# VH-VL binders against q58483: the designs that were tried, part 31

Target 1, 193 residues: q58483
Amino acid sequence: MKVIGISGSPRPEGNTTLLVREALNAIAEEGIETEFISLADKELNPCIGCNMCKEEGKCPIIDDVDEILKKMKEADGIILGSPVYFGGVSAQLKMLMDRSRPLRIGFQLRNKVGGAVAVGASRNGGQETTIQQIHNFFLIHSMIVVGDNDPTAHYGGTGVGKAPGDCKNDDIGLETARNLGKKVAEVVKLIKK
Below, E stands for the ipSAE of ESMFold2; O stands for the ipSAE of OpenDDE; V2 stands for 0.75 times the mean of E and O plus 0.25 times the DockQ between their complexes.

## First folded at step 13 (VH-VL; framework fv_anetumab)

Design q4 (at its last look DockQ between E and O 0.03; V2 from the best seeds 0.00; counts 0 for: pae E 15.3 > 2, placed apart)
Fold by OpenDDE, look of step 13:
Order: sequence, then structure tokens, then C-alpha cells
Structure q4 (fold): chain C 193 residues (1-193), chain A 123 residues (1-123), chain B 111 residues (1-111)
Amino acid sequence: as target 1 above (193 residues)
Amino acid sequence: QVELVQSGAEVKKPGESLKISCKGSGYSFTSYWIGWVRQAPGKGLEWMGIIYPGDSDTRYSPSFQGQVTISADKSISTAYLQWSSLKASDTAMYYCARLPYYWDEGWDYFDIWGQGTLVTVSS
Amino acid sequence: DIALTQPASVSGSPGQSITISCTGTSSDVGRYNYVSWYQQHPGKAPKLMIYEVSNRPSGVSNRFSGSKSGNTASLTISGLQAEDEADYYCSSYTDSSTYVVFGGGTKLTVL
């Protein structure tokens, strides 16, 4: 069993990365293999709507997206994390999401477990709307969407990160991230049982 | 052009109060953190604290907590550093600097610096 | 407070390459890629030269480069010029706080 965590932050080691890793740490504690991926240093290009992927099952654009998609396909669970940009995901994450169309052919992500992490400048700074966008992505891929586990039990990992390192000191955020990881691990184990 | 302009040099006596200023221009003042850095004569740089002018979120270095007050007036794009009672040991050059802010992802470096304000405290 | 360790001074001749080290701990330089370098000429404010270990701001010469290995970050100045003579400070985010710690500074002399 393997779960990957992807940070859509333009910073490789920012607050989003911290929360995603915290979720992965919780998963690792459950005996599941984990891998972290940052989009910060990846070459990502937007979908151009050529529909070649529908015809050939392959995107003609040559960049770092294909390798990430392969890892997504191989994983049993996927955590996507993003900073809150105008109440939505970062451009980096959105490009990956848009370019994931090849995986929709045959629904290659079907029944994989999806979890979402969002970091905003305030406690109620768009984390929910950002998570909702990520959840929509999972649903469109026919994945199994989970929220953070009890006792927090909301939509996923939610952190506050205005200044560098803020999420390190955000106990609430860290707890939600860990609870998300635990939930992902639990559901992955149920499916693979 | 983006710049930070600080108030002029100050000569004070121990026990006196002081408030120095840092005015930003050429950018959205409320979109970046402002930090204060102390440099004693012939010494290195010391992190004092930062403020986000947009909501006045202020954070101090443990070494400077309770020793100074950092504030801002966003209506005039100005940040302040003040002492209620100066000490001789407060003699130093004080720099304000801009800390980039990108939504929930803050940065840890200062990309724009003021010219500095020299504060001399002596009997 | 923690401190980053820099050599007090380094020197080189014009055209040479020199390196300034910045040694921290596993709680700062060793843990994060949040290392910055600043150049300060006498009587002037510091200037950002490198951020996040190896990135150059616009307008900074490509003669300046940064790297990191373990708990030590390095600033390399190639093709040394007289104008490079200045004090150089490294900085890093610390695990103990959300703030930046500075190195002690290095005086670079161009011979």
C-alpha cells in the first residue's frame, strides 16, 4: 500500500508542504508507504484542449506532468495540498489537475482514496472552498473522497499560514492534517483488505 | 520604483522615548510584511520583529519582545519602531525591510531595505 | 538565540573565485532551504543577493551563486571584482521560531 502527497505550493518547503507531510507522517505511522511530491520545481504547462489524450490516451505536452500522473496511478491514496489563492487552488495544482485527463480514460484513479489539504492566511480564509475544488477533482476521477478523522471530522487538513513556519505552530492545523492522514490510511486498508 | 524611506538620525539620552518610521512606496504596502533589523556599531544584523500592515499582525523576536513596539499606519504606508525608555545599549543602526508575502506562503528574506536610521543613546 | 557561523574574513584577487560558508544546525540550515545572503558595503544598507539557497533576485550578477550541503550553506563569488569587497551575511529560518537568524558576517577583501 502506498499513499502520495502532492503540494501545489510554489514553495517547495512552505506551510502547505508542512501540512501535507504531517498527513503523510500519520499514514506512515500506520505502516503504509508514503511519498511526497512538490510541484514548486516542476515544469508544468496548462492543458491546451487538443483532446489528443482522449484519442490516444496520451498528452502531447512534454513536461514533468506525465511522471506525476504515473505516480498517481500507482498510488492507493492521494493527498493534494494547496495554498488558498483567491479561494481556490494554486495555478500549479490546477495545471496538474487539468492535465490529468489521460487518467480519466478508463478511470485509472477509480476507488483510490483522496484527501485534501488547504492553507490560508486566516482560519477561515478559503480553506473550505479550496478543499471543495480538490474534492471535485477526486469525484470527477471516481475516487473515494475522505475528510479528516474524528475528533476534528471536517473536510480535510486546514492550516493557517501567513508567515513562514506558521503551520508549525498551528496545533489545530496539524491535528486536522494528522486526522486526515489517519482517515486516508484507514480507508486504504479497508479497500485493500 | 519600490523603496523604503526611513526617518532621520536620532540622538537621545537614556530614559527618553523614541519612535522612528519607515515609509513604503511604489508597491502595495499592505501586501508585504515589514521587518526591523538592528545593527550595533561594528556588529552584525539582528532580527527584531515583523508586522503585516494589512491587519497589523505583529511578531517579535524573543530577544526584543517587550523591549520595543512595532506598529504600522497603512493609511500612509508607514511602519514604526518605538521605545518607551531608551538604553545606551540601544545605540545602533536600525533598518526596516520588506518581507515578500504570497497569500498563505510567506517568505523568509528581505528583498527591499530602507536606508537605515542611526539611533545614538548617550548621557 | 541560535547563531549561524561564518568566517570572519575571506580574501581573493580579482578574477578569482571565493566561497563564504554559513554553518548552522539541523534546526535551521540543515532542515530548510530558507537560506539567504546579503551584501553590505560600508555605510550602506544590506542588499539581497541570494534567497532560498540558490536563487538570484533580478539585477544581481550571475557571478553570485549559492548552494547548501548538510548544515552548511555557501556563497560563491566568481570572477571577483573590486566592487565585491563588502560584508556578507547569511540568514536562515529557524526551527525554534518563525523568525530569521543571521550569521555573524564575513568581510570580503579584494586584494
Scores: ipSAE 0.030, ipTM 0.633, lowest interface PAE 4.1, mean pLDDT 92
Fold by ESMFold2, look of step 13:
Structure q4 (fold): chain C 193 residues (1-193), chain A 123 residues (1-123), chain B 111 residues (1-111)
Amino acid sequence: as target 1 above (193 residues)
Amino acid sequence: QVELVQSGAEVKKPGESLKISCKGSGYSFTSYWIGWVRQAPGKGLEWMGIIYPGDSDTRYSPSFQGQVTISADKSISTAYLQWSSLKASDTAMYYCARLPYYWDEGWDYFDIWGQGTLVTVSS
Amino acid sequence: DIALTQPASVSGSPGQSITISCTGTSSDVGRYNYVSWYQQHPGKAPKLMIYEVSNRPSGVSNRFSGSKSGNTASLTISGLQAEDEADYYCSSYTDSSTYVVFGGGTKLTVL
């Protein structure tokens, strides 16, 4: 069993990274292998709409996306995290989403467990609208979407941070991320029993 | 080999109906737009309309809206162009052509063309 | 709908370079980089030569090149050969309800 967590933040080790890692730590405590991937140090390019992946099963654009897609298809669960940029995901994460069409061929993500994390500058500052975009991505890939576990049970990990590292002091946000991790682990185990 | 094969030449009289076909092979038919282009004898190319066979999204040039019907049968990888009542001015060569993008972003060029179907309408 | 403007004819001798123009408006050629060029020999279907202003499909000679400036796109054929004698059409995406518009065509004669 393996769960990967991907941070869409353009900053390495920023607030989004902190929350995604917190969720992964909760999953690792349940005995599941985890891997963290930051998009901050990746070469990403937008989809150019060429349709070559339909015929060849692979995007012709040579950058870091292909290796990330390989890790996504090998995992049993995927956590996507993003800072809130204008009420939605970062451009970095959106590029990965748009470039994921090779995985929809044959629905290679079918029934994998998906969980979402978002960090905004204030509480109730667009985290849930950003999480909804991530959930839509999971649904289009025929995945199983989960939110955070009880007692915080909502839509996923929601953090608050303006400056790098602010989420270290967001106890509520950290708890939602841990409970998301717990729920992802629970559902991965249910599917694999 | 990617190919568009059109039905044979037609000779008709004004007022008759007609349906001509364009069969795609060697590619995923439902994943590409198919457009129709008219060329009157000795004249240039005119865009008529386009269909996405995957969901039957169909768009017409205003000059041809209500004058023809574009359709597709994805079970046999075939697009159609049809008239309910032909006019002598419909005499032309009709080409089908493929656009390589399916997300409405394939409106900029036709990469593969059928051989053409000559339609002659005379009294 | 409104056709893109091309010269009716252009001629050149073998080995020369010639250019065919395609003039549109700020609603098509000037707005979009979705200009393509087609070669049509008599009695044959058109063949794509250039797409997205300057890109050549696989199998098209590098003697064919495309460019755009303002509302005018250009097809240039270098090293003119007898088989280049044909009709040439440009096309562009447009934000009108027409969606796609063709030029009127240019007859290229190789002398």
Scores: ipSAE 0.006, ipTM 0.456, lowest interface PAE 15.3, mean pLDDT 89
ESMFold2 (binder alone), look of step 13: mean pLDDT 90; pTM 0.926

Design q5 (at its last look DockQ between E and O 0.55; V2 from the best seeds 0.00; counts 0 for: pae E 12.3 > 2)
Fold by ESMFold2, look of step 13:
Structure q5 (fold): chain C 193 residues (1-193), chain A 124 residues (1-124), chain B 111 residues (1-111)
Amino acid sequence: as target 1 above (193 residues)
Amino acid sequence: QVELVQSGAEVKKPGESLKISCKGSGYSFTSYWIGWVRQAPGKGLEWMGIIYPGDSDTRYSPSFQGQVTISADKSISTAYLQWSSLKASDTAMYYCARLPYDYWESGYDYFDIWGQGTLVTVSS
Amino acid sequence: DIALTQPASVSGSPGQSITISCTGTSSDVGRYNYVSWYQQHPGKAPKLMIYEVSNRPSGVSNRFSGSKSGNTASLTISGLQAEDEADYYCSSYTDSSTYVVFGGGTKLTVL
């Protein structure tokens, strides 16, 4: 069993990364292999609308996206995290989402467990709308969407941070990220039982 | 066009108060952290603290906590550094500088734009 | 009181490459890729030369490059020129507080 966590932050060591890693730590405590992937140091290009992946089953653009898609295909659970950019995901994460169409061929992500993380500058600062965009991505891929476990049980990991590392001081945010990880681990174990 | 313009040099006596200014222009002043950096004569740079003018979130280096006050007036796009009682050891060049990222995941990453500096001399 | 450790001085001849080190801890340089380098000529404000370990802002010569390994960041200046003679400071974010910390500075002398 393996769960990957992908941070869509354009910054390699930002608050989004911190919360995604916190969720993965909770999953690792349950005996599940984890891997963290940052999009900040990846070569990502936007989809060009060529539609070639529909016929060929893979995108013709050569960059880091294909390797990330392979890791998503191999995982049993996927955590996606993003900073809140205008109430939605970062451009980096959106590029990965748009380029994921090859995985929809044959619905290769079907029934994988998906969990979402978002960090905004203030509490109630667009984290939930950003999480909903991530949930929509999971649903379009026929995945199983989970939120954070009890007692925080909402929509996923929600953090508050203006500066890098601010989320270390966001006890509420850290707890939601850990409870998301616990729920992802629980459901992955149930499915693989 | 992005610019930080600081108030002019000051000559003061020990025990006097002082408030120096840093006016930002050419960008959304309330959306970026502004920091203050001290440089004593012939010495290196010391980070003093930062402020986010949008909500006045203010953070100090441990060395300067309680020694200065950092503030901002967002209506005139101006940040301030203030002493209630100057010491001779406060003699230094004081720079304001901007951290480059706004609202998203505002960073402590680096100072991309620097003011010209305000020389503060405390003597006699 | 917490500062990153830099050598007090470094020197090189025109045309050489030199490297200035900046040593922190696993709570700053070692944990984060938020290391920056500043050049300061006498009487002038600092100028950003490198940000986020290795990125160069517009207008900075590609003779300047940055890297890090473990807890140590490095600024390398290739093809050393007389105009490179200045003080150089590193900075980093640190876990010990939510602030930017500077190194003590390195005086580069072009021989």
Scores: ipSAE 0.005, ipTM 0.501, lowest interface PAE 12.3, mean pLDDT 88
Fold by OpenDDE, look of step 13:
Structure q5 (fold): chain C 193 residues (1-193), chain A 124 residues (1-124), chain B 111 residues (1-111)
Amino acid sequence: as target 1 above (193 residues)
Amino acid sequence: QVELVQSGAEVKKPGESLKISCKGSGYSFTSYWIGWVRQAPGKGLEWMGIIYPGDSDTRYSPSFQGQVTISADKSISTAYLQWSSLKASDTAMYYCARLPYDYWESGYDYFDIWGQGTLVTVSS
Amino acid sequence: DIALTQPASVSGSPGQSITISCTGTSSDVGRYNYVSWYQQHPGKAPKLMIYEVSNRPSGVSNRFSGSKSGNTASLTISGLQAEDEADYYCSSYTDSSTYVVFGGGTKLTVL
């Protein structure tokens, strides 16, 4: 069993990364293999709507997206994290989402477990709306969407990151991230038994 | 051009109050953190604290917590560092500097723009 | 108080390469890639030379490079020039209640 965590933050070691890693740490504690991926240092280009992927099953654009998609396909669970940009995901994450269409051919991500992490400048600064975008992505891929585990039990990992490293001191955020990881691990185990 | 311009040198006596300033220009003052750094004569750099002028969120180093007050007036793109009662040990060069990190995680944990410094001398 | 450790002084001849080390802990340099280097000439404000371990701001000479291994970051200056004579400070994000910690500084002398 393997779960990957992807940070859509332009900062490779930013607040989003910290929360995603916290979720992965919780998963690792459950005996599941984990891998972290940052989009910050990746070459990502937007979808151009050529529909070649529908015909050939592959995107014609040559960049770092294909490798990430392969890892997504191989994983049993996927955590996507993003800072809150205008109430939504970062452009980096959105490009990956849009370019994931090849995986929708045959629904290659179907029944994989999806979890979402969002970091905003305030406690109620768009984390939920950002998570909703990520959840929509999972649903469109026919994945199994989960929220964070009890006792927090909402939509996923939600952190406050106004200043550098803020999330390291955001106990609430860290707890939600850990609970998300635990929930993902639990559901992955249920599916794989 | 992006720059930070600080107020002039100060000569004070122990017990006196002081407020020095740092004015930003050439960029969105409310979008970046401003930090204060102390450098005692012949000594190294010391991180004092930072403020986000957009909402005046302020973070202090434990060493300077309660010892100084950092504030900002965004209407004139100015940050301040002030003492209620100066000590001789406050004698130092004080720099303001911009931290290019905002709410969008687009910056990094470094100071890219520095003021020219304000020398504060406290002696009897 | 947390401090990063730098050598007090280093020296080199014009054209040579020198390296300045910055040693921290697993709570700062060893934990994060948020190491910066600043150059300070006498009577002047510090100038950012490297950020995030190895990135150069616009306008900074490619003679300056940064790296990190374990808890130690390094600033390398190649093709040493007279103008490089200055104090150099490293900094890092830290897990302490402070966001940034500075090194003690290194005086570079060009012989």
Scores: ipSAE 0.029, ipTM 0.603, lowest interface PAE 5.1, mean pLDDT 92
ESMFold2 (binder alone), look of step 13: mean pLDDT 89; pTM 0.921

Design q6 (at its last look DockQ between E and O 0.50; V2 from the best seeds 0.00; counts 0 for: pae E 10.8 > 2)
Fold by ESMFold2, look of step 13:
Structure q6 (fold): chain C 193 residues (1-193), chain A 122 residues (1-122), chain B 111 residues (1-111)
Amino acid sequence: as target 1 above (193 residues)
Amino acid sequence: QVELVQSGAEVKKPGESLKISCKGSGYSFTSYWIGWVRQAPGKGLEWMGIIYPGDSDTRYSPSFQGQVTISADKSISTAYLQWSSLKASDTAMYYCARLPYYWEGWDYFDIWGQGTLVTVSS
Amino acid sequence: DIALTQPASVSGSPGQSITISCTGTSSDVGRYNYVSWYQQHPGKAPKLMIYEVSNRPSGVSNRFSGSKSGNTASLTISGLQAEDEADYYCQSYTDSSTYVVFGGGTKLTVL
């Protein structure tokens, strides 16, 4: 069993990475293999609308997206995290989402467990709308969407931070991220029985 | 153009209070951190603390917690460093510096004030 | 925590390249790509030379370059000139409550 966590932040280190890793740590405590992937150090290009992936099963654009899609395909659970950029996901994460169509061919993500993380400058700063965009992505891929586990149970990991590392002091945000990881681990185990 | 202009040099005696200023111009004052850095004579740079004038979020180095007060008056785009009771060991050059707030990033002081020399002696 | 470790001094002749090291820990230099370098001439405020490990601000000569490996960042100055003689400080973001840590400084002498 394996769960990957992907940070869509354009920065390799920061609050989004911190929360995604916190969720993955909770999953690793349950004996499940984890892997963290940052989009910040990846070559990503937007979808060009060519439709070749529908016929070929693979995007013709050569960059780092294909390797990331392969890791998503082999995982049993996927956590996507993003900073809040104008109430939604980063452009980096959106490029991955748009380029994910090869995985929708044959619904290769079907029934994988999906969880979302978002970090904003304030608690009321668009985390929920950003998480909804991530949830829509999971639903379109026929995945099983989960939020954070009890007792925090809401939409997923929600952090607050202005300075790098601020989420280290966001106990509530850290707890939501850990509880998201716990729920992802629980559901992955249930499905793999 | 963006600049930070600090108040002039101060000569004080031990036990006196002091408030020095750092006025920002040419940018949105409430959208950047203002930090304070001390440099004792012949010594290196020493981190003191930082304020975000937009919401007054203020953070101190442990070495300076309770020793100084950092504040800002956003209506006049000015940050302050103040002592209630100066010591001879407070003799130093004091710089203010601006630190950008970026989404998911924070790492450097891009604009520095000219410095305020504070001399504390009898 | 502990200030970032820099050599107390380095020297080089005009036209040479020199490197100043800045060693931290896995909670600052080793964790974050938020390493910056400042040049300070006597009696002057520090000037930003490098940010985010290797980026140069506008107006800084391409003779200045930065890199890091593990817990150590490096500032390299190629084609040394007399005007490069100054003190150099590295700085990193840190997980500690200070958020900022400076190196002890390096005096560069151009021979």
Scores: ipSAE 0.005, ipTM 0.589, lowest interface PAE 10.8, mean pLDDT 90
Fold by OpenDDE, look of step 13:
Order: C-alpha cells, then structure tokens, then sequence
Structure q6 (fold): chain C 193 residues (1-193), chain A 122 residues (1-122), chain B 111 residues (1-111)
C-alpha cells in the first residue's frame, strides 16, 4: 500500500508542504508507504484543450506532468495540498488537475482514496472552498473522498499560514492534517484487505 | 517601480522618544509583510520584527520584544518603528524591507529601504 | 539572538572563484530551504542576491550561485570582479519565535 502527497505550493518548503507531510507522517505511522511530491520546481504547462488525450490516451505536452500522473496511478491514496489563492487552488495544482485527463480514460484513479489539504492566511481564509475544488477533482476521477478523522472531522487538513513557518505552530492545523492522514490510512486498509 | 523610502536621519538624546517611517510605493502595500532590521555601526544585520499592514499583525524578535513598537498606516502605505525612550545602544542604521509570499513560508527580503541612521548621544 | 556562522573575511583575485559558508543548525539552515544571501556595499542597503538556497532574482549576475548541504549553506562567486568587494550576509528561518536569523556577515576583499 502506498499513499502519495502532492503540494501545489510554488514553494517546496512552504506551509502547504508542512501540512501535507504531517498527513503523510500519520499515514506512515500506520505502516503504509508514503511519498511526497512538490510541484514547486516542476515544469508544468496548462492544458490547451486539444483533446488528443481522448484519442490517444496521452497528452502531447512534454513536461513533468506525465511522471506525476504515473505516480498518482500507482498510488492507493492521494493527498493534494494547496495554498488558498483567491479562494481556490494554486495555478500549479490546477495545471496538474487539468492535465490529469489521460487518467480519466478508463478511470485509472477509480476507488483510490483522496484527501485534501488547504492553507490560508486566516482560519476562515478560503480553506473550505479550496478543499471543495480538490474534492471535485477526486469525484470527477471516481475516487473515494475522505475528510479528516475524529475528533476534528470536517473536510480535511486546514492550516493557517500568514508568515513563514506558521503552520508549524498551528496546532489545530497540524491536528486536522494528522487526522486526515489517519482517515486516509484507515480507508486504504479497508479497500486493500 | 517598487520601492521603500525611509525617513531622514535622526539625532537624539537618551530618554527621548522617536518614530521613524518607511513608505512603500509601486505595489500593494497591504499584501506584503514589512520587516525592520537594525545594523549597529560596523556590525551585522539584526532582525527586529515584521508587520502585515493589511491587518497590522505584528511579530517581534525576542530581543526586541517590548523594546520597540512596530506599526503601520495602510492608508498612506507607511510602516513605523518607534521607541518610547532611546538608549545610546540604539545608535544604528535601521532598514525596512519587504517580505514577499509570506503565506507560503518564504522568508527573504527582496526590496529594501535606503536606511535611517539614528544617533543617540548625550 | 542566535546568529548563523560565517567566516569574518574571504579574499580572492579577479577571475577567481570564492565560496562563503553559512553554518546553522538543524533548526534553521538544516531544517528548511529558506536560505538567502545579501550583498552590502559600504554605506548602502543590503541587496538580495540569492533566495531559497540557489535562486537568483532577476538582474543578479549568474556569477552568483548558492547551495546547501546539511546545516551549511554556501555562496559561490565565480569570475570575481572588483565590484564584488562587499559584505555578504546569509539569512534563514528558525524554528523558534525569532523567525528570521542573519549570519554574522563576511567581508569579501578583491585583491
């Protein structure tokens, strides 16, 4: 069993990365293999709507997206994290989402477990609306969407980062991230037994 | 162009109060943190604190907590550093600097003011 | 305040390559890729030369490069020029409430 965590932050060591890693740490504690991926230094290009992927099953654009999609396909669970940019996901994460259409052919992510992490500048800074976008992505891929586990039990990992390293001191955020990891691990185990 | 312009040099006596300013222009002042950095004569850079002008969230270095007050007036895109009672040891160059992309945990200063020299002597 | 450790001074001849080290701990340089470098000429404000360990802002010469290994970050200046003579400061982030930490600074002399 393997779960990957992807940070859509333009910063490889940002607050989003911290929370995604915290979720992965919780998963690792459950005996599941984990891998972290940052989009910060990846070459990502937007979908151009050519629909070649529908015809050939592959995107014609040559960049770092294909390798990431392969890892997504091979994983049993996927955690996507994003900073809150205008109430939504970062452009980096959105490009990956948009370019994931090849995996919709045959629904290659079907029944994989999906979890979402969002980091905003305030506690009510768009984390939920950002998570909703990520959840929609999972649903469109026919994945199994989970929220953070009890006792927090909302939509996923939600952190506050107004300054460098803030999420490290955001106990609430860290707890939600860990609870998300635990939930992902639990559901992955249920599916794979 | 993006720039930070600081107030002029100050000559003060111990015990006097002082407030120096840093005005931003060419960018959204409320969208970036502003930090203050002290540099004593012939010495290195010392981080004092930062403020987010958008909501005035202020954070101090432990060494400067309670020693100075950092504030901002977003209506005029200006940040402030002030002392209630100056000491001779406060003699230094004071720089304001912009901190971009704060919400993702970046921590570097890309734009600097020209500095304000503060001299405190009896 | 805790400062990052830099050599007090380094020197080189024009055309040579020099390296300035910045040593921290597992709580700052070793913990994050938040290492920046600043150049300061006498009587001038610091100028950002490198951010996030190895990235150059626009307008900064490609002669300046940065790297990190363990708890030590390094600034390398290749093809040393007279104009490079200045003080250089590293800066990082700490796990403590101090947030920002600077190195002690290094005086670079071009011989």
Amino acid sequence: as target 1 above (193 residues)
Amino acid sequence: QVELVQSGAEVKKPGESLKISCKGSGYSFTSYWIGWVRQAPGKGLEWMGIIYPGDSDTRYSPSFQGQVTISADKSISTAYLQWSSLKASDTAMYYCARLPYYWEGWDYFDIWGQGTLVTVSS
Amino acid sequence: DIALTQPASVSGSPGQSITISCTGTSSDVGRYNYVSWYQQHPGKAPKLMIYEVSNRPSGVSNRFSGSKSGNTASLTISGLQAEDEADYYCQSYTDSSTYVVFGGGTKLTVL
Scores: ipSAE 0.024, ipTM 0.599, lowest interface PAE 5.3, mean pLDDT 92
ESMFold2 (binder alone), look of step 13: mean pLDDT 90; pTM 0.928

## First folded at step 16 (VH-VL; framework fv_anetumab)

Design s1 (at its last look DockQ between E and O 0.02; V2 from the best seeds 0.00; counts 0 for: pae O 10.7 > 2, placed apart)
Fold by ESMFold2, look of step 16:
Structure s1 (fold): chain C 193 residues (1-193), chain A 123 residues (1-123), chain B 111 residues (1-111)
Amino acid sequence: as target 1 above (193 residues)
Amino acid sequence: QVELVQSGAEVKKPGESLKISCKGSGYSFTSYWIGWVRQAPGKGLEWMGIIYPGDSDTRYSPSFQGQVTISADKSISTAYLQWSSLKASDTAMYYCARLPYYDSEGWDYFDIWGQGTLVTVSS
Amino acid sequence: DIALTQPASVSGSPGQSITISCTGTSSDVGRYNYVSWYQQHPGKAPKLMIYEVSNRPSGVSNRFSGSKSGNTASLTISGLQAEDEADYYCSSYTDSSTYVVFGGGTKLTVL
């Protein structure tokens, strides 16, 4: 059993990365293998709408997206995290999402567990609208979407910070990220029975 | 024109209070951090602290925590550095400088500096 | 609280290249790409020369370049000119409650 966490932040050591890692740590405590992937150091290009991936099963654009898609295909659970950029996901994460069509061919993500994380500059600062974009992505791939577990039980991991590392002091945000990880782990174990 | 203009030089005695200013113009004052940097005579740059005038989030270097007060009045686009009781060791050049802030993920650099305010404390 | 280590002085002749080092820790230079370099002429405010390790602001000569490896950042000045004679400070974001650390400064003398 394996869960990957992908941070869509353009910054390798930002608050989004911190919260995604917190969720993955909670999953690892349940005995599940985890892997973290940052989009900050990846070469990403936007989808050009060519539709060639339908014919080839692979996007013709040569960059780092293909290797990330392979890791998503291999995982049993996927956590996606993003900073709140204008009420939605980062351009980096959106590029990955838009270029994920090779995995939708044959619904290769079907029934994998999906969880979402978002970080904003203030509490209630667009984290939930950003999480909903991530949830929509999971649903279109026929995945199982979960939020954070009790007692925080909402839509996923939500954090607040202005500078890298600020989320270390966001106890509420850290708890939501950990509870998201716990719920992802619980459901992965349930469906792999 | 984007600039930071600081108040004039000060000559003070130990024990006196002082408040120096840094006025920003030509940009959205509440959208940037304002930091304060000390440079003692013949010495290097020392980080003192920073404020985000948009919400008054204020952070201090441990060396200066409790030694100075950093504040801002966003209605007049001005940041302040303040001592309640000056010491001779406070003799230095004091710079304000701004740092961009755009998101929850990153940090930046001091892109614009004030001209400096020389504070001399002697008896 | 943890200062970045720079050499106290460096010198070079006009036309040569010189490199100024800035050594920090795994909590600042080694962790973050928020390294910047400032030039300060006597009696003047510092001026930003390099940000985010290697980027130049508009108006800064391409003779100035930056890099890092591990916990050490470097500023390289090629084609040395008399006007380059100044003090140079590195700075980094840090993982601690300090947020910003400066190096001790390097006096560059153009011979």
Scores: ipSAE 0.351, ipTM 0.782, lowest interface PAE 4.3, mean pLDDT 92
Fold by OpenDDE, look of step 16:
Structure s1 (fold): chain C 193 residues (1-193), chain A 123 residues (1-123), chain B 111 residues (1-111)
Amino acid sequence: as target 1 above (193 residues)
Amino acid sequence: QVELVQSGAEVKKPGESLKISCKGSGYSFTSYWIGWVRQAPGKGLEWMGIIYPGDSDTRYSPSFQGQVTISADKSISTAYLQWSSLKASDTAMYYCARLPYYDSEGWDYFDIWGQGTLVTVSS
Amino acid sequence: DIALTQPASVSGSPGQSITISCTGTSSDVGRYNYVSWYQQHPGKAPKLMIYEVSNRPSGVSNRFSGSKSGNTASLTISGLQAEDEADYYCSSYTDSSTYVVFGGGTKLTVL
């Protein structure tokens, strides 16, 4: 069993990365293999709506997206993390999401477990609306969407960070991230039984 | 490690004032409510009140409203319980405890407790 | 003031299962799922064992479980062990005065 965590932050070691890694750590503690991926240093280009992927099953754009999609396809669970930019996901994450259309052919992510992490400048700074975008993405791929585990149980990992490193001191955020990891691990194990 | 550390035991006379403390560590002190619970010798637990250190929002049980003052100094992650004039009946163990979650409909549970502060009031 | 009613004491032998009841009203236990249970050993601070009727915090043995029916919540301890000997308190939010109320406590003796 393997779960990958992808940070959509433009910062490779930012708050989003921190919370995604925290979720992955919780998953690793459950004996599940994990891998972290940052989009910060990746070459990503936007979907141009050419629909070639529908015809050929492959996107004609050559960049780092294909490798990431392959890892998504091979994983049993996927955690997507994003900073809150204007109440939504980062451009980096959105590009990956939009470019994932090849995987919708035959619904290659079907029944994989999806979890979401969002980091905002305030506790109610768009984390929920950002997570909703990620959840919609999972649903459109026919995935199984989960939130963070009890006792925090809401929508997923939600952190507060105004500056780099702030989430290190956001114990609530860290807890929700870990509980998300635990829930993902739990559901992955249930599916694999 | 998340913990609450309370000030030491107090021995006082009736009529004296007292302020005891509860210091939180290992977590975001301003993000969780802190409550105070009284336990008279050989008796049960009594909910006194709570404070949110982030904005000092304070709530008291009816039994303790006006009898004590709950406050907090978020700069040093410390909550306080104080009396202006102690009575013999104030003799008890006092616990501070963390209340992590609540909603618009009610208060939930205490997940972390201090070690307690024994207050003895006698002539 | 309102109070939650607990038996003064319960006892059991090692390996047995015991249940502690906590009876409130339609304004507290019967209305909300904000029932918690705390274990307190002599000279020690209370420890959270169950929250929101039936949820168990991390680190708490699965021998402890909680339930609720009507105005009565219950704590069940299975496979009773010597270390379970302690006082147990229930608590619940009440809308009567918008505060938390504790039960009178139950002394559990392991024979």
Scores: ipSAE 0.007, ipTM 0.548, lowest interface PAE 10.7, mean pLDDT 93
ESMFold2 (binder alone), look of step 16: mean pLDDT 90; pTM 0.928

